# VHH binders against o75319, part 163

Target 1, 181 residues: o75319
Amino acid sequence: GNHIPERWKDYLPVGQRMPGTRFIAFKVPLQKSFEKKLAPEECFSPLDLFNKIREQNEELGLIIDLTYTQRYYKPEDLPETVPYLKIFTVGHQVPDDETIFKFKHAVNGFLKENKDNDKLIGVHCTHGLNRTGYLICRYLIDVEGVRPDDAIELFNRCRGHCLERQNYIEDLQNGPIRKNW
Below, E stands for the ipSAE of ESMFold2; O stands for the ipSAE of OpenDDE; V2 stands for 0.75 times the mean of E and O plus 0.25 times the DockQ between their complexes.

## First folded at step 12 (VHH)

Design L39 (framework vhh_4orz_3; at its last look DockQ between E and O 0.13; V2 from the best seeds 0.00; counts 0 for: pae O 2.3 > 2, placed apart)
Fold by ESMFold2-Fast, scan of step 12:
Structure L39 (fold): chain B 181 residues (1-181), chain A 119 residues (1-119)
Amino acid sequence: as target 1 above (181 residues)
Amino acid sequence: EVQLVESGGGLVQAGGSLRLFCAASGFTFDDYSMAWLRQAPGKRREWVALITSGGETDYADSVKDRFTISRDNAKNTVSLQMNSLKPEDTAIYFCARQDWDYPEAFDYWGQGTQVTVSS
């Protein structure tokens, strides 16, 4: 479908790098076919994403796409030099252990292969908010030992929008640490 | 308490028309995309039409140009006008509210209304 997702225009296209981490969060880029439905200042294509990251003096080394669809843009719309990883993430409910472990494995692999540079891991779902914020915070808590409230505050500040799904927030604050092998 | 209540289903001959209605309550109707999905016996549930809060519409290829989705925000209703009905349109039709944050799924559903198209 070519309809603009609900509330997509309400969110900033791209946040700021989360200090002390390699993460940057953004909302889903929309390919050219959506532009007829958007004012020029509302457009956020894959090209616009890279321009905005560059404006922050940052460089993407990996994009992790958490959406459960490919209708918004194609991997071919991204520069060939930037790896793209699709993790089909079921929203609404807290992401399952399999999804959490896939995310952690991808992040750990990127960090191991990119010790000699400062490239960022770009993470997005539809709004770059709930699934995105959950998985980034889950990684910080489980792998890096960050306190849950500190991880959530850091994400909210850098994304420019607060996590809205109460079940996600509750799981981050009080849920079990997901061990990965 | 979110409630979606469908009406308008029934038996119709091939080539005929039906109009389905969905009355919504318990949430700010104007803020959500609404959809119609259907499930035929032994088949997976499939999406057929969607209307956004702003009135943008989208349709599955199988129903395009035959079905029209519309909404009346003053009455908290979404409607599906079904024209040129075919036997393969026989299904239970569900009204659904799209999850705004996970728009790949629907978070609330009506009970469904049966549509039967005879040859």
Scores: ipSAE 0.739, ipTM 0.869, lowest interface PAE 0.8, mean pLDDT 94
Fold by OpenDDE, look of step 13:
Structure L39 (fold): chain B 181 residues (1-181), chain A 119 residues (1-119)
Amino acid sequence: as target 1 above (181 residues)
Amino acid sequence: EVQLVESGGGLVQAGGSLRLFCAASGFTFDDYSMAWLRQAPGKRREWVALITSGGETDYADSVKDRFTISRDNAKNTVSLQMNSLKPEDTAIYFCARQDWDYPEAFDYWGQGTQVTVSS
């Protein structure tokens, strides 16, 4: 149905850029049809996303959508100048190696093609927290060589919310490095 | 915190009936589809029955016409009426919440309740 995602209202719409990276995390924007179920101050549309990013003096260069549905918004709701990538990701399991690789590949591709600018990689799932945080941290750990605890702390601080799922945290801290190719 | 607590399991003879209950808390219950899953020894966990937020039901072929899933949104409960039980129905039964983003998955379930059907 057209329900507001559980706990969606509890999370900040948009985090902050992660220093030293080009990542920014946010919760899923909701298309106009959801507005009738929200107070005006609770609304967060694709348009609102871009406005909030601009308010931070940043610009999105890529959106990676990790949700496993298309009911929240349409890619057509986004500016044509911003690429949209869907990586279907289950909401409670540690992403499999294929999913991790897809994410890394997308990020690396973007960075390769955007060396001449400072545009951000926007990543979101439903809440922009657990799946989003895991994959960003996984990238920082596996590709950038960041210590797991440092990656997690950085993400949590910038998102304004902490990773909640213990299986994700455990995998980041103690799990094996995943292949980058 | 999402919690699902199952009850009502036990030992029953083949052909008998049981009614399982699930108490849900920690989320907006009436927005979610709920399900019963079961896991027999040495087998994978399988879904048994599903009820949507709108009250629509679906059943595994193995339990169709024998099992009935229902929900009470006022009490945040899900029930499973099991009739004409068979030994092959022996399993731990779990109450589960359907994943919000991925309809083919379940994101929370309880500790389960044991159902044993004797020959």
Scores: ipSAE 0.071, ipTM 0.509, lowest interface PAE 2.3, mean pLDDT 93
Fold by ESMFold2, look of step 13:
Formats: structure tokens, sequence, C-alpha cells
Structure L39 (fold): chain B 181 residues (1-181), chain A 119 residues (1-119)
């Protein structure tokens, strides 16, 4: 299975740092075995990710991988100095409370350990949009008290693409606050 | 309304061949990866073959070189040519649409068609 995920080419590789937060979102990087099916300009490898982050004058301090598979790249393809965390996140449906808790716990742990630097939390799913946007916005809403529409607007603008999955948008706007701390 | 309707199942002797068809309606067929999965009695549903919107294919190891998935975007159909059938291929075969944003899952399924391979 080295097929390029559907619509993956249509998304910007990396977003911009979300102002006032430690988040940056991106689509899943693809290891070199996928590049046979890509034009050079379409490639976005783990190395390309770090080059693009560096070009923004930023540094990653944690990567949270929300995909439910390990076929896209290996954690060994990342610099050993950057912590990597996989949170298997079921898509299609709104992430469950256990997944939301794991995400919040990881973010809060990172912020505590990195209070003396300005490193970013990189978050991705397959396209870096729906699951990624949901969990980032859920964190901003539940933990930092951001208004749902403001969180969504900030994510969409900085990612460069709008959240697409309507049940996620509806849950962020009208669903319960998840007091997972 | 998204609908997937399988056909072409039946009883076949080991070593024989069958061709399954899936008629799709209610969505923009050309934009989706489509798959065949199967479920043998008492077992979990397993992935068999996938064809991307661009026509690239992938297969489970157990069926490589025996099964061929194809699609006809003009007719909104997916087919599965099954050659050199074994009793272990006995299952209900389902046509499924891959979720575009969560490729590990299928968001719509057909009712299935029975394939029985006698030894």
Amino acid sequence: as target 1 above (181 residues)
Amino acid sequence: EVQLVESGGGLVQAGGSLRLFCAASGFTFDDYSMAWLRQAPGKRREWVALITSGGETDYADSVKDRFTISRDNAKNTVSLQMNSLKPEDTAIYFCARQDWDYPEAFDYWGQGTQVTVSS
C-alpha cells in the first residue's frame, strides 16, 4: 500500500503557527517510497517538513500523529531530538472522550516541559485538516476558553484550508464543553 | 442516497473463476477510492482489494496475482475478477467506498454477495 491518499496533493503541506498558541498543523509527510508517484514539486517528506518549519523561523518540539496507520512514514525518519507521539484517532466520527483526553494531556505536558522555549507542537492526521483541526480547536475551547467560532476561524486561516467535516464543526460549535481539565 | 449493489456471486469449484460487480450511485463516483472486502463465517471482515480514483490498485497478500480489481467510471462500477479460487475464498464479498479523509475506514457498504468455493 504506497498509494497517495485521496486529495492529499490538493492540500498545502504545512500551515502557519497559530498566533497566541503553540500549534502548527500539516498534512501527513510521506516517506521516500511514495515519491515514485509524485512530481518533485508535490513531494512532502519528513525532511521537507522540517525544512519548511525552519524556513518559517520556527522549531518543532513535539509531533502528534493522529493517523490510524503507520504506513506513511516511520518515526525513525524524524530527528531523534524531536519527541513523537502517536494517538490513534478514529476518523469519520467525532473523536471520543478518551482520544480528546490523550490529546489534552499531551499538549499540557508539552507546555509544562517547554515553558522556557518557544517550540511548536506539530499536529497532523492524513490531510492535517479535519481530525487535526477538531482536536486543536477542542483544546482551545475546553482548556483555554476560546469561543468556538474564533477557534475555528483561527485554525482555518492558519492551516490555509477550512474544516470540511460538518459533524466536527457542529460538535465544536454546539456540543458540550469537555471538561477533561 | 449513496448505494452500492453487489452482484455476480455464486457457487464455484476450486480452481474456478468468478467476476463480481458493484453498481454505485448517489455520489461522485470518480472522486473516491473503492474497495472489496470479505467476511467468512465466524471471522472478521477483511480487506481484499482497493482501486484509487486514479486507477491505482492494491491487494491483500492472500489474493495477489489471483484477483484483479478494476473500475469503469463511465458506468459507475467496480469489478473484482477472481481466478484460481480456493475454498478459503468462501465469504460474503462487500463493495465499499473509502472515507476520503480517514482512509483506514469505509463509510458506505453494499449488502454483499455470497461466494462459495467447493473443494
Scores: ipSAE 0.470, ipTM 0.756, lowest interface PAE 2.1, mean pLDDT 92
ESMFold2 (binder alone), look of step 13: mean pLDDT 86; pTM 0.859
OpenDDE, second read of step 13: ipSAE 0.024; ipTM 0.410

Design L4 (framework vhh_4orz_3; at its last look DockQ between E and O 0.33; V2 from the best seeds 0.00; counts 0 for: pae E 2.2 > 2)
Fold by ESMFold2-Fast, scan of step 12:
Structure L4 (fold): chain B 181 residues (1-181), chain A 119 residues (1-119)
Amino acid sequence: as target 1 above (181 residues)
Amino acid sequence: EVQLVESGGGLVQAGGSLRLFCAASGFTFDWYSMAWLRQAPGKRREWVALITSGGETDYADSVKDRFTISRDNAKNTVSLQMNSLKPEDTAIYFCARQDWDYPEGFDYWGQGTQVTVSS
C-alpha cells in the first residue's frame, strides 16, 4: 500500500557517518508515489537520500535494505552505480544468526573491495533505528571488538535517535558473540 | 496489558452483511495502525484490511469494495463492515495491532471471532 509507515516522520532522514567506521544509517526512502501524502519538507525519496549524503560530503558505495517488504521503493529507483543488497530481516525479535552472518559477510566483502576509497555502507530498516542499529552494533562488537555500550552510544549519537527495543539492547550488551568460522 | 477483544461474528446467509468490532485497551490506540486478518478452515492466516493512525485504509483484493474498515479513537475501537458476504469469507476474524517499528508484522492479536457464511 501507499500509506506512510507509522512514526516515519518522527525520525531524522539520514544520520551522520559513524566515525572510525564506514557506516551511515537512515530511515527507509519513500518512492515518488508517497509524495502526494507528504509536505515538501517531509519528502525523502531515494534521490533525496543521495542528495543528503552528498551534502555531508560523503558517498555511498552500498545500500543494505533490512525491510521485510518492497513496497517503499524499488532498487531501480536508486542510481545504477550504487550496489543494493536486500536482507529480509524479521523485526520485533532479535535478528537470527543467519541474518547476522549475511550482514557481516556483506560488510566484510564491501570493505575488502573498497580498501582504496572512503565510500560508505548505508544501512536502513523502516525507521533506521532498531534492526539497523542492532546489526551495525553487532558487527562492531563481534568483528571490530568494540565494547557494547560504546557501539550503542556511537550509533545513537550518529543516528540522532536511540535504540528503543530493550531485547535488542540486552542482546548487544550481554548476548553471545556470533562467530562466522 | 495490551488487550484486543473481537465481537460481532456469527452465522449469515450468502449476500448478507455483518459488522465486526474490536475493543482495544492497554496502549495509546491512536498511535497505531490496526488490522483485520482471517483464517479460513484449512488455510493460512491472511490479511484482510488495515487502517492507519491517520485513517488511511488498505484492503486485500479478495474483499475490496465489499468490506470497509473504520476506527473510533474516542472509543478505542476498530470495526469491519462486511457486505455481500460469500461462503469463502467463512473464517475466524482476528483484530491485530501493527508493530510500529516493524510494520511488516503484527505484535498483538485478539482471540478471534467466528464468521460463518452459508450458501
Scores: ipSAE 0.763, ipTM 0.879, lowest interface PAE 0.8, mean pLDDT 94
Fold by ESMFold2, look of step 13:
Structure L4 (fold): chain B 181 residues (1-181), chain A 119 residues (1-119)
Amino acid sequence: as target 1 above (181 residues)
Amino acid sequence: EVQLVESGGGLVQAGGSLRLFCAASGFTFDWYSMAWLRQAPGKRREWVALITSGGETDYADSVKDRFTISRDNAKNTVSLQMNSLKPEDTAIYFCARQDWDYPEGFDYWGQGTQVTVSS
């Protein structure tokens, strides 16, 4: 089945743009087949995502999907004008170096190709919080030189929910800086 | 510490029935989806049945309409009623907990209980 992920209803659908960055985080949008199990006000489809971004006077230029599954929605459910990238990210543990490198490479490529606009990179996992927050903060720390606690505070405030998974928080605060190349 | 302890396995004739139990401890049971998986000799571990925190169920095609997963939140238990058993159901059966933030996977497993179905 198309069961609603546990705790998914407990999170705000979309965060706010992180000031000074090109990032916005959100929980996984759910295709129509999941909506039978949702009240109308609980629905958050791919189209709802784009409407909510537009309501913030923003525009998505890339979606990075960190889920380790393809069951929540299809790339075909997204507007053709918005590139989509899947980076299968295993949970439980801090993402491995290959996953971190793929994320950094995707962000750097986007920034180069979009230097003349202000479009956002949308990043999500299932809840748009732990895997998403880790990789965004890892990028800000390793590539932009942001202090770990400042990256975490910025993410938490703009997502509207605090990072929950302690091993991720500990790795960001006290772990090694990862190679960018 | 999270612990999952299976019981109820054994030897059963084809066509028979068996009920497996999983006792859970060390976490807030009512907050998690729970599952049964199985591993036959020489095969990879495969999903059998899942029950959400809200009681919704889902089954692998091979066991649909023969197996019933249930939970008792007051006792912190998950059960698997297995009817119309076939020799192909012979496996070690594992109770598992779905990860709270990574629902694509399971983060804790029991020791397993052997089910053997004879013709």
Scores: ipSAE 0.451, ipTM 0.753, lowest interface PAE 2.2, mean pLDDT 92
Fold by OpenDDE, look of step 13:
Structure L4 (fold): chain B 181 residues (1-181), chain A 119 residues (1-119)
Amino acid sequence: as target 1 above (181 residues)
Amino acid sequence: EVQLVESGGGLVQAGGSLRLFCAASGFTFDWYSMAWLRQAPGKRREWVALITSGGETDYADSVKDRFTISRDNAKNTVSLQMNSLKPEDTAIYFCARQDWDYPEGFDYWGQGTQVTVSS
């Protein structure tokens, strides 16, 4: 169905680029069929996503979709010039090692292939917060060697919302480093 | 741990009424839409009623104007008032937490409560 996800309206549609990284987080854009259930100012479509990114003088080079469904929008709604990667990620629980590895692999692949530009890795789940924040932070911690609290603070500040789930925060702060290869 | 516990089911004559309750725990209740589903013998589980976190309601055509879903966020409960019950309403009724990230649209169910409507 075309139901608006709960609390979706409560979150900023797009965050800011995370300084020192190529990451930007946003909430899930909704395809046109959802617009009839939204006020005009609440609408956030794939097209709106790109407009907002452009307003920040940025360009998306990759979209990583972490939602566990395909009902929100279609890859065909995106420009052909921007690759789309789906990583089905169950909500509420800490992503498993396979999911973490898939995310890291995708990010590393992108960075390897995009050394000659400054395009961003757009990451989203439903709200673009918990799953999104965890995996971005996990990458920064495990791969870039960033201190957990610094990673979390950076993400929260740039997303404009703080990670909400304690199990994610706890794992980031005190959990083991995950395999990078 | 997420828990949903249904109560209020029973035997009732056609034309009678029942009120089902669901007690929710283990999560931020007012963040979620809640629903009632039912499964009759030999049939697939079907959606009955939905209530959003904001209190908006929706009903299956088969129960419109007869059933009313409500919620109390202070008590973490969702209720289903069932009036003008029919034999075809006989089923196990389940309370469910809605999550549209899941293919089925729900991620948790209670154990269910039996509703039997006799002719």
Scores: ipSAE 0.521, ipTM 0.787, lowest interface PAE 1.1, mean pLDDT 94
ESMFold2 (binder alone), look of step 13: mean pLDDT 86; pTM 0.863
OpenDDE, second read of step 13: ipSAE 0.496; ipTM 0.773

Design L40 (framework vhh_4orz_3)
Fold by ESMFold2-Fast, scan of step 12:
Structure L40 (fold): chain B 181 residues (1-181), chain A 119 residues (1-119)
Amino acid sequence: as target 1 above (181 residues)
Amino acid sequence: EVQLVESGGGLVQAGGSLRLFCAASGFTFDDYSMAWLRQAPGKRREWVALITSGGETDYADSVKDRFTISRDNAKNTVSLQMNSLKPEDTAIYFCARQDWDYPELFDYWGQGTQVTVSS
């Protein structure tokens, strides 16, 4: 399958670093085979991702891919120097505790191993919005003690798009803190 | 309230053609990618063709150059033109709506229409 995912063109390719954190969110990069279906200004390949992050004077140290497919790009399309982690996320429903804990473990491990640098954790789903925003905000709330509304506002501002799934927003605002690991 | 209703299935000889139709209701049809999937007896359901809201099409390798998916937004229909049919194309064909936020998933399905290709 090499069709452009629905609504993908509606979203900015990459957001800004979330101040006070190591997170940066973006939509899924599309490998070169998709470019025949895109205008030059719409292209966002793995190479384009790294170029755009460098243009912000930032550097990726980890990519967390939340999609359930490899059709958009392959890990081999990324620089060998940047670790890639696939965490399959359940669509529609709020991510389950296992998925949340895997995300937290990956983030905590990266921070421990990268305390002497300022490299970023890049997180994406298809649009870099609902699944991505939920897991980043969940981490900030549960681990960093950020107030839910502040976490959501920070993500929305830095991503340049607001979280759209109401059930995700409600879980972030009113759901339990997942402290068990 | 979302409904997808398939029609156009039947029995055809190898090398023949059939056109399947899917009538959609209960949602803003022109905002969604629509797909056809099929399931043969004893086999897993497989994706066949997809058309995006903007009209971009995509096909499984097994049906490329033989099948054509199209849509009519004014009538809320998606169609599948099936040419050069093979016995291996025998299956129940399902119309499905793709979830935009989790495009790896189809959130609504029709009941299916049977296609039988004899050798």
Scores: ipSAE 0.623, ipTM 0.815, lowest interface PAE 1.6, mean pLDDT 92

Design L41 (framework vhh_4orz_3)
Fold by OpenDDE, second read of step 13:
Formats: sequence, structure tokens, C-alpha cells
Structure L41 (fold): chain B 181 residues (1-181), chain A 119 residues (1-119)
Amino acid sequence: as target 1 above (181 residues)
Amino acid sequence: EVQLVESGGGLVQAGGSLRLFCAASGFTFDDYSMGWLRQAPGKRREWVALITSGGETDYADSVKDRFTISRDNAKNTVSLQMNSLKPEDTAIYFCARQDWDYPEGFDYWGQGTQVTVSS
């Protein structure tokens, strides 16, 4: 079905680039079939995503989709020039080590291959907040050596919404560093 | 704490009707889509009906036109009207909160209520 995710309308569609990083977070874009259930101003399609990114004078180089379902949009709805990576990530619980590793590996691979440009890594879950924020922050903490509170603050400010899940926040602040390989 | 409490199950003859109820608490009810699941003995749990926060409904093919899901946001309740019941409808029925980020499509459900349809 094409049921709108709960609370999806409550979040800004696209955040801002995180300064000092190549990350930008956004909520899940919805394919055209969802539009009949939305007011025009509420619509946020894959096309709208790219338009909004362009309005920020940025360019997406990779999309990492963390949603667990595949019903929101199809990779074919994206430009062929932008690679799409699906990392099935269950909501509400702290991602496991495998998921964290997959995310880190994808980010590192992208950065290695895109040293000659300034394209962004677009990351989204359903709301582009909790899972998205956790994995981005986890990367900054584990790989870039950023202080947990600084990473969280940076993400929250740029996303325009704060991480909501306490278990994610606690794990970022006090949890162990995860392996990078 | 999220709580879902089902009621209304029982024994009914084929062709009969039952109405199930679910009382929800521990979360902002009107923000979530709700549904009913069922699990027959030896079978996997399957979704039966769904109702969005906006009141839109969806049904499994097996129960379409026989079952009707509804909700009352003022009372934090979900109901399932089951008509033209068949023996194959025999199962434990669960009230569930929808979350697409879980494998089942739902993150919470109650203890369930037994529905038995005799031939």
C-alpha cells in the first residue's frame, strides 16, 4: 500500500549540509502514488528532493536509504547518475554492528571515489532523523573522532530537528566505539 | 508503555458475525495507523486490516468485503467488524500498531483474542 508514514508530515523534508562533512539528511521521499493522499504543499517526491538540494547549491553524489520497507519509492525514480544504496535498518533499536559497518563502508567508499568533487551523501530513513542521525553521528564519532555531543548538536542543527530516541543518544554518548572494518 | 488490549473474540458458527475491540494506551493514538493481525495454529501471523490515522482502510484479500475496520480517536479504540465468518478465519486476532520500519509492518500488538468459527 501507499499509506503515509505516521508523523511524516511533521518533519522538514530536507536538512542542511553538515559543515565540515559531506552529509545531508532528509525524510523519505514518496513516489507519485502517495500524492493523492497529500496536500500539494505536503508532497515530497524524489524529484522534489533533487530540486531542494539544487536550491541549496548542492549536488547529491549518493543516496543511502535506511528505511526497512521498499514501498516509498523506487531506485528507478532517481537520476541514473546518482547511486542508490539500501541498508535495511530496523527502526527504534540501535543499529547492529553489521549495519553500522555497512554504513561506514559505504561512506568511506564514496569519499575515496569522490575526492575530486564536493557531492553530498544523502542519508534518509523514514523521517530522516533517528536512524539517520544515529548512523551519521556514529560515523563522525568512530571515524572522524568527533565528540559525541558535538556530532549530535551538529546533526540536530543541520537537520532542523533533534534526535528523539534516547537509546540512540545514550549509545552515541556513552556507547563503545564500533569497529571500522 | 504501549498497551493494546483486545476483546470480543469467541465461538461463532460459520456465516456468523463478531465484533472485536481494541483499547490502546501509552502513545499518541491518533498519530498512528492501526491494524489487526491474526495467527492460526501452525500458520504465520498475517495482517488482516489496516486503518490509517486519517481513517483510510485496507484489507487482506481473504477478508475483503467481509471485515470492516474502524477507529475512535476520542476513545483510543480500534474495532473489527467480522461478517460472514468462515472456518478458515479461526485464529488469534491481534490489535497492532503500524510501523513500516519493522519486518512485520507493526511494532506492537496485544495478547490477542481467540476467534473460533465452527463449520
Scores: ipSAE 0.204, ipTM 0.599, lowest interface PAE 1.8, mean pLDDT 93
Fold by ESMFold2-Fast, scan of step 12:
Structure L41 (fold): chain B 181 residues (1-181), chain A 119 residues (1-119)
Amino acid sequence: as target 1 above (181 residues)
Amino acid sequence: EVQLVESGGGLVQAGGSLRLFCAASGFTFDDYSMGWLRQAPGKRREWVALITSGGETDYADSVKDRFTISRDNAKNTVSLQMNSLKPEDTAIYFCARQDWDYPEGFDYWGQGTQVTVSS
């Protein structure tokens, strides 16, 4: 459907690059058919996403879409030169180990293939907040050895919004490190 | 505690109409999208209709132009008007609250109300 997700307008479209990483988080872009329901300044299409990234003097090299739907935009709406990866991620509950592994594998593969540039990995769910923040922080903790509270603070600051799901925060702070899959 | 209570189900002849009601309590009703799902005998539960906090509606292709979802925020109710009913509409119908952060899913459901459509 063409209905706008609840609270989608409440969140900043694109955060800032997370310093010391290749991550940038944003809310889901909405294809042109949604624009009839938005004021011009509220629009955030796939094209708007790339314009906002360029305005920050950054370049996307991969988009990871964590939504469990295809209704918001089509991969064809993205530049053909930017890889798109869909990881259907169940929300509400903490993402399962298979989902975490898929995310880590995609990030590791991108970093190995992009050693000679500084292109970013763009990650989004519906609001670019809970599923997005969880998986980025989980990667930083498990793979890069970042302290949980530091990873969460970095994400919150750069996204411009704080992780809101307490079960996600608890798992990041006190849950097991998932290093071997 | 969150409570969703359905009513209005029953037996109806093909081509007939039914109106389902859902009474919601235990949360700020006005802040949530509400939906209806159904489960036919031996089948998986499927989404039928959604109404957002702002009153926008969305429908599964199988029910478009036949079903109408509406809400009354003053009464904390959501309704489903079902017209031109077909035998394949036979199912238990569940009222549900959409998860705001994971709008692809629902976080609370009622016990359901049976709708039976005879040929």
Scores: ipSAE 0.731, ipTM 0.880, lowest interface PAE 0.8, mean pLDDT 94

Design L42 (framework vhh_4orz_3)
Fold by ESMFold2-Fast, scan of step 12:
Structure L42 (fold): chain B 181 residues (1-181), chain A 119 residues (1-119)
Amino acid sequence: as target 1 above (181 residues)
Amino acid sequence: EVQLVESGGGLVQAGGSLRLFCAASGFTFRYYSMAWLRQAPGKRREWVALITSGGETDYADSVKDRFTISRDNAKNTVSLQMNSLKPEDTAIYFCARQDWDYPEGFDYWGQGTQVTVSS
C-alpha cells in the first residue's frame, strides 16, 4: 500500500520530550515514495524526524515502532547509529501483556545501557497517539510509580494531542499493573 | 448503530463483470476510509481495495487494473467495480470501515456477499 494513512496529516509530527523521562513521541515517518502525495510542508520522512529532534536540541538513541505494518518506512532509512525495534502492536484493543512486557524490557535495557548520556527513546505508532501513549503511560505507571492521571496529562501535554481511546484511558486509570513472569 | 450492508454479489462467467455496493449508516461516512476484503474457502480474509476519506485509492496486486473502488458521500455508499473476473476471484466479499487510529485494521464489517466466478 502507498496511500497516506487516515488522519495522519491531522497530527503534529513530533511532540516534545516528556520531562523527567527519556521518552519522545511522534507519528510514523513516511518514506520518500509517499512524498508525491504530500505538499512540501506536510512531508515527514525519517530524515525530517531527525531534523526535528535536533531542532529541539535532543538526540534519539532508540526508535520503537509499534505499527502493525512495514509499509511506511524501512529500518535502512534510519541512521546506523540509532537502534530500531519493531513491536507489532494490534490497535483498537488494549495491548496484550506480551506486547507490554516487550516494551518494558526494551525501555529498561536502553536505560541501563545509556546511564551516561541523555539520549531519548522515540516511540511511534501510526499517529503517535493511542498505542504510543498507552505503552509510555503503562511504563510510567507500572515501572516508575507515576499516578495514572499524571502520566496521561504529561503525555497529552508533550505530544500536543490527547489520548482518545476511552478503553485505553480506562485501563490506565483502573486496570491492573502488569507484572513480568 | 454502525451498519454496513453489501449487495451485488452473484454468479458470473470468467471474463465477466460485477459491481458490489456497500450501504453505510450510523456514522459520518465521509470521514472514514472504506475497504473491500474477500475470503475464499479455507483461506484467511485478504484485503482487496481501499478508498480514503479524500478519495485516494489503493489495491492488492492480484486485482490491480481489474477492480475499481469508488465512493458516493451523498449516498453513504462505497462500490467495487470488478472487471475481467477470474475463477480465483471466487470468495465472500466484505465491506469494512478502517479504524482511523489503527489503519492497519478494521473496526466494523458487513456480513458479506458471495461472488462466484465459473470457468
Scores: ipSAE 0.687, ipTM 0.835, lowest interface PAE 1.1, mean pLDDT 93

